# VHH binders against Actin patches distal protein 1 (APD1), part 1

No score or structure here was measured in a lab: all are predicted.

Target 1, 316 residues: Actin patches distal protein 1 (APD1), of Saccharomyces cerevisiae (p38281)
Amino acid sequence: MAFLNIFKQKRGDEASQLSAKGREEISQSIKICKSDDAANEHSCSGDCKTEIEEGEQAFAKLKIEHETPLLNSSKTPKIHFVVPTSQIDWQHDACLEDPKSVQYKISQWCDKNSAKFSNVGTGKTLNCAVSSLPKDIMDIDVMRGTKNNVLILPYFIWLNDLRSDDVEATLDGLVPDLLDENISREKLLETRPNVAVARERAFVFICSHTTRDKRCGITAPYLKKVFDSKLQEHGLYRDNSDYRAEGVKIAFVNHVGGHKFAANVQIYLRNPNTLIWLGRVTPTIVPSIVEHLIVPEEPTLPFPEKVRCIKKYQSW
Unless a header shows other numbers, all headers, positions and changes below count from the first letter of the chain; antibody chains are not in Kabat numbers.
F, E and O are the ipSAE of ESMFold2-Fast, ESMFold2 and OpenDDE, as the mean of both directions, binder to target and target to binder. V2 is 0.75 times the mean of E and O plus 0.25 times the DockQ between their complexes.
[cut] stands for letters that were removed.
The coordinates of atoms that the task and the answers printed are left out; those that the model quotes come from them. Centres of patches stay.

## First folded at step 6 (VHH; from i7 with S31N)

Design s63
Fold by ESMFold2, look of step 9:
Structure s63 (fold): chain B 316 residues (1-316), chain A 126 residues (1-126)
Amino acid sequence: as target 1 above (316 residues)
Amino acid sequence: EVQLVESGGGLVQPGGSLRLSCAASGFTFSNYAMGWFRQAPGQEREFVALISWSGDSTDYSDSAKGRFTISRDNAKNTVYLQMNSLKPEDTGVYFCAADLEYYWGDYFNPAEYDYWGQGTQVTVSS
């Protein structure tokens, strides 16, 4: 009996962009799903199904680049500083909006020190981003931008109460210690009272920076709704006021390059400690990403053709 | 509007020198890393050099190391490429490019750059 499938998805065409060499390269960091298993996780129900349908309609109107292979289109960070702003959009030069701000000072530090650590640690770059993560609006110095808590990945730590005038001295001491394989997490926490462990098992950052690229601003809310819904099904969703351990935090971040590969999603897993940066993410594939990559203790990667970069970091 | 305008190209003999300039406008130049690329006929655009937005860090292709020097003047919104000991293999169109988040991407890859100039021709021949 013949079966007409008029709703075939466009998975095979994009999958062919990933070479056998590229697939092997990715497999060094993470186990890749069998093809059939990846496709099986596309279902969603209730509000999640509606959110996917609305998102797919919005995505269909966008011009997204599909000719360039994604693998190695970005570099893996050695250290990724994520600064809370409680915002989902920023001026074009997001971290550099206010020269007195914590994120400005961190960005300056990263640029000044970009070559200094080139042969130390895992990963390649020193990165600063701003995010929708919440800031303490009851603290005047935080609202002024001269004080903040800063998330430091892939180390899954918070650097608390950092003042912008102290950034250079603080990072000059902290970053070498983070990159020193002979300094344990316990030793670092013992000697630095402003450093605390992040309790999340994973962070998911979705580029939302509308001022830099309208495609990011249009796509990010639809993706977040689907991520949130799937995480709620597993009891792993954590909103900004939920401090229960071992959950997943979804946040928006400023533009981080590669806007023509929208939507960009950066996923940090704590254990095994891994960064997976995906491009061309659509609402339809989000359920499979959650089910295979985020929920299991032993993650597998369902869409290796969407990897911009990937790094399994050394255990700390 | 964003513009990058290269100048300083020309015909030189092997062993000679040229200094390329790239004048920038329409964006906050001091917030961008700047790169130079070159393209010979029938070839892909090839990385030559990068300079960080503060100017404190630079990198070069293997073919450029020791012969070329990238520099910038943030007060004049200009990036330069000093090319010494030129070889016929250096012939091509030279482009400057700007990358705000150079530390996120592979800056050897032209696809990572946000803004491009139209290029200036460099010909090394007797």
Scores: ipSAE 0.220, ipTM 0.640, lowest interface PAE 4.4, mean pLDDT 85
Fold by OpenDDE, look of step 7:
Structure s63 (fold): chain B 316 residues (1-316), chain A 126 residues (1-126)
Amino acid sequence: as target 1 above (316 residues)
Amino acid sequence: EVQLVESGGGLVQPGGSLRLSCAASGFTFSNYAMGWFRQAPGQEREFVALISWSGDSTDYSDSAKGRFTISRDNAKNTVYLQMNSLKPEDTGVYFCAADLEYYWGDYFNPAEYDYWGQGTQVTVSS
């Protein structure tokens, strides 16, 4: 009587599967791509394929957690302030490195005002990030950190020439207006000369904070290469000197949480105004993300099981 | 050396109260959000409460909401957890933890915290 030890292969695959309820939740914000479509459109040019292969080899050496469900593993930002630093890595205390800096002041403001705005507008958190977006190296005050341009998402606006000393007063006025549904984008722009529209089609932020987690430092460059290559195929790539509208900016950011779910990728679409925050992003799936989520006028989401959080914001 | 030292745990009857303290040293306390976690026997460590670096923002688990209050004294490098209306289900080891960047909204995940205490035992029993 051969005891067939049915080694119940621990279906480790079940925990990573998105529930029906989760799929429904996601579908309220964005259309989910059909499984067959997501799998078939991984076509990259020859160079892109090589990049994917190299990246996958690097990823294979990393210990990434695959058991924890990703959906709702993060909170949706109410406002995400992104400060250009032209850096790809930061100290452990990225926003707190210089008390005189714009990012420091914004971070403090976010902390102090989180409770005040907790029930106002769409989203939950006020966030400040530093990024590899280019800072103005010709401006001494910018180089000193006491002045900077700040990208404000999901509103797709730039707050230009913000000084650290003016952060509190500026945001005390601006943030309530942003969160007021009765104030139109046009009105905001008319009344605030230092506010400008971000003309990008989308922003993609990849956590690269190596000092915090080596996995992010290792994964981020590989993903960026694949994103850049794929975006070039569609004429959507923009370097730091390309000011053409309707491009996609790929930037590195400091710690966004969830390093165990590396790589973390935040995608802000301008139209429809939507945030898609993904975990466990690999080079192999990046082409599909670009083809289905970024390129089309009607985006569809591939790999919904990788969503940490998603939110469709009001269009304005 | 970074240290977080919890105190104030003990045995209490259902409906009773405890105040936990966590003394921090070896890092700039005022730059970190502080959190409390708990772990019941055979269970995973779960989020209880968080307080921002300034003390101006707090958040609680559903189970803690309305019963627990987190506070901090930056001058003393100490975070507190006032626990009222304690239930047997609140039994476990309570841990203090420090998080530099709490504002990303995933502070309920233990993996986001930089430093941890050794924990203090809380037992709620008749």
Scores: ipSAE 0.408, ipTM 0.742, lowest interface PAE 1.8, mean pLDDT 90

## First folded at step 11 (VHH; from m7 with A111D)

Design n1
Fold by ESMFold2, look of step 13:
Structure n1 (fold): chain B 316 residues (1-316), chain A 126 residues (1-126)
Amino acid sequence: as target 1 above (316 residues)
Amino acid sequence: EVQLVESGGGLVQPGGSLRLSCAASGFTFSNYAMGWFRQAPGQEREFVALISWTGESTDYSDSAKGRFTISRDNAKNTVYLQMNSLKPEDTGVYFCAADLYYYWGDYSNPDEYDYWGQGTQVTVSS
């Protein structure tokens, strides 16, 4: 197990980079694993073990930065808009490649309104991303990019049938209500027929944006294979055609910053409502992430040194 | 070919003013946030100012706040830094940088920026 020995040494070096104060900061959002479970890789059966070995060989050939501490290398979102494209790679400027598109209008709205909401709600930023989540190819306006459904995290809701020309007016109304602690999810849903609760218990976004950085494109498919295999063992895997509730959706997402910290993985848990953004994720640690962070009702964090940012939101 | 070209540097007495310009080409300027950094000899590059891609938001380092103003002209593909009340501590090479709408990261971190200019020298002395 040659790659396991190298992994254990590199993990030891990285773990020492997380200060006691950094661990205390993380513990405010999530319980850190108390046993050596984080140091022990959970086993996989069948193809999962082979997928880990193949992925680790591919990762070993990449220049990935390991010397810089990861904590606070990214900001937590106040709202994260995720736009389906059915694509796994995009032009360099992703959300902004087509000014007529829903994602362009959302990005523009986020930039124009970031100061207005800077002191309201939980989290720091308004963000838009594009993703491999499926779009409705049977709808001509969706194919043209001027209409889409939009996932809104950490609220775990879909904003359906959003037209690009309606983005400004729609978000001007919806976002203040989402950020208003006095408006319950039940009341918001009763007054907004275009908003629906997402069925998933978690979303896992893996940066795949090859056009921005080759490391993301090389690493993402290997990680997805291992995530998929491990989630299948727990009956939580959901492909794009599987609408069963309470599963986990794995999707690719455009560049999120920090190429040198590949692979980047953003994990949204519905309950407790938490964002965990991990850097330097490799196939070897994926089983532990699934077993400790995603599957349990009360998650624990197995690799705190890999946290770029973390946020526990109010249950909504 | 992507280029960022700074200009407007020079020698100025304490209390004086300078206006730096950064002309951009080879990329879609209006999609990028633009920043200014500076570097004194023997020091690391430090953040000075940022302006968002739509121009609606700006941010400044503590030392720049109240004295410097960042602005942009998307029609000319140019970002500016108006520097007033200059001090000897402001001496250094000033670089402009471009970052593609990165709300996720720390804009004060030079590693977050996609493109860099070669810099223009600002010297504040008697």
Scores: ipSAE 0.544, ipTM 0.819, lowest interface PAE 2.2, mean pLDDT 87
Fold by OpenDDE, look of step 13:
Structure n1 (fold): chain B 316 residues (1-316), chain A 126 residues (1-126)
Amino acid sequence: as target 1 above (316 residues)
Amino acid sequence: EVQLVESGGGLVQPGGSLRLSCAASGFTFSNYAMGWFRQAPGQEREFVALISWTGESTDYSDSAKGRFTISRDNAKNTVYLQMNSLKPEDTGVYFCAADLYYYWGDYSNPDEYDYWGQGTQVTVSS
């Protein structure tokens, strides 16, 4: 009984950090859960409970900053390029480790073109990340990093077999089309044979960049376990060999900023097309996130005080 | 060992100009965005300017816009801040800082930066 009370006190302090204005801002993008509803949906299977407990013990040993308001502490991406690496940790510079790599070239392109697209489309930034999503280990060029598939969010498309040498030319053509509201997904797919639809219901990225910050390395595996367990209960779990549509993919991602707000979780919903970026995520609240935000056809947001940024994009 | 060493500070009259330099060592300079911050006496450290790792993107605080120019030379592992039309309110210690992931977070937040210099004093006075 005493352990539950310590967690309630810390939660009470965080809730007070979201202003009425902040709540209103969030509500423009997504419906906020009633406080009672969020608290009641923290249940999971026996194994999941154990995972939560273990995770919470680990989290309790970490120094997480709880005083700073989270809202607008991160930037919403205009485009988020996610590159599979099959890794869960990276060097400090992650995307910039290998100048010959697809992620390096994409990062360079993003930097060079950020100003050009600053006033185009929804969102603020062009970003590249590496992830634990599986890369094709049977392809030598992929293993060398000179070729890869790239997930493009929030558009929920794959750019397949992108070569490092072709990144600039490819993105010079693709990105303007993506940002043009007059170009439909269908038209995009018809004109680009190397573009495919991502069939996932949602992508969840958890910062796990241990080399940058141990807190992320410690927290990420525990969160993933709880996510996986809860998603399994709903038939939404997808492993690397499960290609069924309408599942949820949980992946690790490199540094996203704000390690002091660990754990960081980015949730991309396909419908409605929305990014919810959460900080200070703990194992205990993950079941509620799944139940309210991911599982329903009409998502609702639990724990709005944990939002670092949120954006509803145009639906494709 | 990672080092950032600022230079070029000094005493200047209002309306004058200074050029600050920050020499970097001990890390891959070309992979980092570089920023300048300043801290006036009794004030918090505030963002002044940022330049991306390629040099293609720059940003400035409102107070710096139109007066300051940030640039970098990756071959020399150096970032610069050209300051023109200096005002007394520009007085403070100027710090250079390095950031790998400026594009995700608030790069005006000092907490996002990985490395810091010791600072150089800039005094604008008649």
Scores: ipSAE 0.492, ipTM 0.778, lowest interface PAE 1.4, mean pLDDT 90

## First folded at step 13 (VHH; from n1 with S57T)

Design p5
Fold by ESMFold2, fold request of step 16:
Structure p5 (fold): chain B 316 residues (1-316), chain A 126 residues (1-126)
Amino acid sequence: as target 1 above (316 residues)
Amino acid sequence: EVQLVESGGGLVQPGGSLRLSCAASGFTFSNYAMGWFRQAPGQEREFVALISWTGETTDYSDSAKGRFTISRDNAKNTVYLQMNSLKPEDTGVYFCAADLYYYWGDYSNPDEYDYWGQGTQVTVSS
């Protein structure tokens, strides 16, 4: 391939930034691919190959930082609340745009309660993000932003019909139960009719927040095209109207820091329950990510030098 | 145009006090966590203190704990650093900084901040 040698050189330069200690740290959460396997290009037929070429041309025009080591440039969430908006871009302040909104109230709750849960559960932080996941445009309270369904990761559950005025009381009850190792998933679901299982095997979130940083807005659509195409080859693609179980949902998410490391991609795997946050993701490496990390029942990590943070959670 | 303007620096005797202010404009101040950093000659910027956007979470460097207090007044778009029991080692340029969604990264790392002030000099000497 015309760009293969350039890819291998740039990967080699970047890979040298990851220390042996860094690789060992990552290996505690996921098996790392052998170097030769990671260097191999997986096939991508038809439109996917063309989409990679077009995406690489668009990426080449961008000033993306390649010198700073990525590992530990972000913190692992203890809980990540993901709020549907049916949007791919937001005002600069995103979750905090409207003080009456569900996402504002969740963000406020997270800030007020961070110390309370600092020594409980797995992961470090309480996080809220908005996303392109679909909202019910036929519900007036949802359109006003005062009601929504909320995805809760890494637990792979939906909290449905959450009203902004109820956020504090609801999360004061729900979050301790989620973090209580003595409360099973089955018990929690039995006692909370507004909580449902998310049936996807994985979620992939690509930062698309153009208003915050143009690099995210330019890169995200090109990555999504390649992810979509490759997942369709495996029968795992799920668009916003496709609710079949065991697939992969790809969505856009607001800016999560580190826009100079575009493209940012957060991958939540249900089993083993793992977050992998990658920076500097390009269209060329997407097929390897899909083939090694997402499709297999036993995932392996092809590009450890691109990890911003990683966490294997205990099973829910 | 985003601006962060520090004031309140100056020359002070050891054991004395100063109150730094940072006036913000050009962004929604109440959405941002605010931090203070300091820089001695020939040194990197060093974390001093942070206050979350709701004001309910604060954090301090080891050298600042017990002597410095960060606070904010969202009605005036201003963050403050009250510095008591000052020592010669506290000498440096003090900067305020703003970070949206501070919880994703390491807020003690200067690279995580979106906006910076120009700094105000604090000198502690006899």
Scores: ipSAE 0.452, ipTM 0.786, lowest interface PAE 2.7, mean pLDDT 87
Fold by OpenDDE, fold request of step 16:
Structure p5 (fold): chain B 316 residues (1-316), chain A 126 residues (1-126)
Amino acid sequence: as target 1 above (316 residues)
Amino acid sequence: EVQLVESGGGLVQPGGSLRLSCAASGFTFSNYAMGWFRQAPGQEREFVALISWTGETTDYSDSAKGRFTISRDNAKNTVYLQMNSLKPEDTGVYFCAADLYYYWGDYSNPDEYDYWGQGTQVTVSS
């Protein structure tokens, strides 16, 4: 009873931080679900309940900031390059750890080209992240970091076998095409043999960068457990060996800014092509996120007060 | 030890110019975006300018646009702020700050920055 009351109070406080204007802004990208609907879908079956309880106990020990409004506290990416590392934690500088790595080269390219593309496409930034997505451990060049597959969001494509030495030349050609609304996915695939479609229904990234902030390291695994459990209920769970289409991949990512808003969760929906970036995510609300945002063909957003940024992209 | 040391502040008349410098040490300077903030008496610290790792991306507050120019020399581990057409309202302590992940968060928010200098006083007065 006490836990529920604390949760309600905290929720009330956060809800008050979202203005009518803020709600309207969010509604331009996604339909907001009714408050009652969001509250009613907090249930999960079996181990999920226990996982939520354990998670909440862990979360209760953490100091999370609740005073600062979340909306527009982060920037929507124009392109988000996600590099597989099979790791759940990274050095403080993450993508910049190894100058010979693909992620380093991509990061440098993004920095150099941000101004060039500032007025092109939807979104604001060109970003590179490292993730817990699996890398090919059988490829020596991948293990050396000089080669890797790269997930490109929100376009839901893989750039395969990208070498660090070829990053500049490759992206100089690919990125303009991606940002050109007149170039279809089909055309892109036809002209670029190293590009493949990501068949996932959604990607969920949880910041787990412990080296940067312990709160992220502590919260991320608990959230992932609840996500996994809930997705399993719907047959949407995918492990690293499950390549069935229309699943959801949950992965850890490096620092995404705003550790004080832990936990940070980035949700990319393929259809509609939408990014929902949430802060202060707790185990208790994860079932509702899955039920309303991920599972339905027509997603709705629970807990709009948790949104740091949101963007609906062009269908692609 | 990480250090950011600001210099170049002082007293200047309205319409005058100053060039601030910030010398960095104790970290890989070229991996960080650098920002300038200022704090007027009794006011909150506010964003002035940002420059990316390579210097290819810059941004300014509305107040700074057209008057201030941020630049950097990675070989010298130094970031600069050229301030022209100074106004009395530009008076305050100017801080240099370093941000490793400037592209994710709101780099106008001081909380996003990893390292800070002690600041240098700028006074614009007739």
Scores: ipSAE 0.714, ipTM 0.871, lowest interface PAE 0.8, mean pLDDT 92
Fold by OpenDDE, look of step 13:
Formats: structure tokens, sequence, C-alpha cells
Structure p5 (fold): chain B 316 residues (1-316), chain A 126 residues (1-126)
């Protein structure tokens, strides 16, 4: 009984950090859960409970900053390029580790073209991340990093077999089209044979960049376990070999900023097309996130005080 | 060992100019965005300017816009801040800082930066 009270006290302090204005801002992008609904500890299966408990114990040992308001502490991407690496940790510079790699070239392109697209489309930044999404280990060029598939969010498309040498030419053509509201997904797919639709209902990215910050390395596996368990209950779990549509993919990503707000979780919903970036995510709240935000056809946001940034994009 | 060493500070009259330099060592300079911050006496450290790792992206605080220019030479592992039309309000210790991931967070927030210099004093006084 005493352990439950310590968690309630910390939650009360965080809720007070979201202003009325902040709440209104969030509500423009997504409906906020009623306080009573969010608190309903959507019970995980027995295994899930154990995972949550273990995770919470680990989290309790970490120094996480709780004083700073989270809202607008991060930037909403205009385009988020996610590169599969099959890794859960990376070197300190992650995307910039190998100049011959696809992720390096994409990062360079993003930097060079950030100003050009600053006033185009929804969102603020062009970003590249590496992820634990599976890369093709049977392809030697992929193993060398000179070729890869790239997930492009929030557009929910794959750019397949992108070579590092072709990144600039490819993105010079693709990105303007993506940002043009007059170009439909169908037209894009028709004109670009290497572009395919991502069939996932949602992508969940958890920062796990241990080399950058140990807190992320420690927190990420616990969160993933709880996400996986809860998604399994709803038939939305997808492993690397499960290609069924309308599932949810949970992946690790490199540094996303704000390690002091660990754990960081980025949730891309396909419908509505929305990014929800959360900080200070704990194992205990993950079931609620799944039940209210991911599972329903009409998502609602639990724990709005944990939002670092949120953006509803145009439906694609 | 990672080092950022600022230089070029000093005493200047209002309307004058200074060029600050920050020499970096102990890390892959070309992979980091570089920023300049300043701290006036009794004030919090504030953002002045940022330049991306490629040099293609720059940003400035409102107070610096039109007067300051940030640049970098990756071959020399050095970032510069050209300051023109200096005002008494520009007085403070100027810090060089390095950030790998400036594009995700608020790069005006000092907490986002990985490495810091010791600072160089800039005094604008008649």
Amino acid sequence: as target 1 above (316 residues)
Amino acid sequence: EVQLVESGGGLVQPGGSLRLSCAASGFTFSNYAMGWFRQAPGQEREFVALISWTGETTDYSDSAKGRFTISRDNAKNTVYLQMNSLKPEDTGVYFCAADLYYYWGDYSNPDEYDYWGQGTQVTVSS
C-alpha cells in the first residue's frame, strides 16, 4: 500500500506543470482523456504487472528531472527519416558515425536543406534517426551501410533500397513532393517505384541511446516489454517476421534530446496522422497509453503533462 | 580530453567590433553544431548564436541578429563569432559550446549542449 502512494505524489506534481494554455494547445491536436479514465490502471496480464514492477524499481534509481515543464521542449519534425540498423545502441554521434552511410548522407541533406523548407509543410525540422528496426542482413551493401530502407514519417512510407550515393538526388525530388499538399500518396507511389506504404497502424520509438545517456539505456527495454505485452493483448503486436497490416511497431532510436526527461517516447499514429512525443514515461503509464492512444479508432491522450511536443499532420 | 578554448574577448567601446574564436580539441569537431552563449553578471546564460556541423544552418538570438555572425572552419576545428556594433548590453562572458543533436531540441537551451568552454570576457564600455 505504501509503494502506490509514492507514485501518486510524483504524478500530482507533474500534472501541475501543464498550464491551462498548454492543455488547450494539446487539445487542438488530440482529445485529452478525462482524468478518471487515465487513472484507471488498465491492468496488464500477470506477466505485464511483473514487468512494470521491475521497471519501476529500475526507474526509481535514476535521476530524472521533474521540475521543468515538458510542453514545447522538443521540435515537431516536418520529416523524420528513420533508418534501420538492427541495433539498440550506437556510437555517440550515431547518424554521423560513418560518412559512407545512408543515415550520414540523409543527415547532411537535412542540414543543407533545412532553411529551404522552413516555411513549407507542417512541422519544423528535417531529421534523421537510426533505429532498432531490422535491416536486411543478407544484403552486403546494407551491412556496409551504403544501402538501406528508410522509413519516412509522418507520411508512413518506406523508401526502399536507397543508396548513400543517391540520397541527395533522391531526396531533392522526393521531399518537395511530400511537402506539396497537392500531391497525393497514390500519385507519389505511382511515380516512384521504390516508395511503398508503411502498413503499420502506429510506430512507437523509444530512446535507448545508452552510449549517450545511461538513463535511456536502462529505461528503454523496460518500456518496450510493457508495450509489447499490452499490444499482444490487443493483437497489435508485430515482431520482425510478422508482416500483417495494422499492427504497431515498437523500436529503439538514438538520441532525441532531453535525456533529463527520460524516458522519451515518440508515437506516430497513422490515423489520425499525429505525432505525440512524451517525456518522463514510466512503465506504469504504458498500458494507459496503449489503451487510450493506440488501440481506439478515436485516440485520446492520457497524461497530457508528459507531452514534449504534439502535432497533427494532414491525413495522407 | 575534450577542450573548447575561447579567445578574442576584451574591452571595446560602444559601436566597436570583436571577433571571438573557439578552438576545439578532443572530439570530432565536424560532427557537432557549435553555439555561442553569453552570461552577464547576475544573469542567466543566454543563447547568442548557433551554426550546424556543415555550416549551412545558422541561427541567432534577437539581440544578435544583424550584428553578429557565426562561422566555422572545420579544418581548423574552430568556430568564430564576429560581433559588430557592440553595445554595453553585450557585456558578459562568452562561452563556446558543442552539440551533436541541435535539430531535435531547443538549441537555445544550454542543457542540450555536450561540451563547454571556460569563456572569454567581453566588456563594452565607454
Scores: ipSAE 0.626, ipTM 0.832, lowest interface PAE 1.0, mean pLDDT 91
Fold by OpenDDE, fold request of step 16:
Structure p5 (fold): chain B 316 residues (1-316), chain A 126 residues (1-126)
Amino acid sequence: as target 1 above (316 residues)
Amino acid sequence: EVQLVESGGGLVQPGGSLRLSCAASGFTFSNYAMGWFRQAPGQEREFVALISWTGETTDYSDSAKGRFTISRDNAKNTVYLQMNSLKPEDTGVYFCAADLYYYWGDYSNPDEYDYWGQGTQVTVSS
């Protein structure tokens, strides 16, 4: 009961930070859930309740900033390159630690080409992240970091077997094609044998970069547990060995900015092709996120006051 | 030990120019975007300029646009701020800062930066 009250109070405060204009902006990308509906769907079965309680206890010990409005506190990616590492924490400079790594080369490429693509496509930035997605441990080059599969969002494709030395040449060709609205996914797949479709319904990335911010390290595992539990209820949970289509992958990612807004959660929906970036996510609201945003064919957004940025991309 | 050391500040007349330098040490300079901030007396620290890792991306505050130029030399682990057409309103302590993840968040927010210099005083006065 006490947790619920604290939650309500905090929510009230956050809700007041979202202006009518802000709500309208969000509504252009996704339908906002009615407040009552969002609040009522906090239920989860079995261990999920316990997980929420445990998480909330942990969260209560953290100092989270609640004064700054969240909306537009982050930038919407034009392209988000996600590199699997099978890790849940990274060095302070997660993508830039190893100059020979795929993530390093991608990051450098993004930086160098940001201006070139600034006015092309939907979104603002070219970004690279490392994630807890599984890397191929049987491939020595992958283990060395000089080769990897790269998830490319919001396009929901995998670039397979990308080598560090080939990053520049590969992306010089691929990125313009991705950003060209006249090039279909089918055409891309036909012309690029190393590109495959990601069959997931959604990707959920939770910042867990403990080395960068301890709050992320603490919050991320608790959130993941609740996500996993709730997704299991709907048959959408996928572990690393489950290759069934239309599941949801929950993964950890490195620092994504705005550490004071922990927990940070990035949700990529395949259909509609939409990014929802949330801050100050708590265990209590995770079931509602799953029920309203992820599970339905027509997603609705609970807790719009938690949106840092949102973008509906073109269907591809 | 991480260090950012600003230099080049001083007294200049309105319309004058200064070139600030910030020498970095103790971290991989080429992996960081570099920013300049300034703080006038009694005011909050404000964003002035940013330059990306490679130098290919730059951004400026509205007040700095057209007058200031940020640049960097990775070989020297140094970031520069060329300030032209200085105004009395430009008076303040100028800080150099380093940011690893400038592309994710709001790089105009000081909280996003990892390392800070001690600052150098710039005074524009007749």
Scores: ipSAE 0.710, ipTM 0.868, lowest interface PAE 0.8, mean pLDDT 92

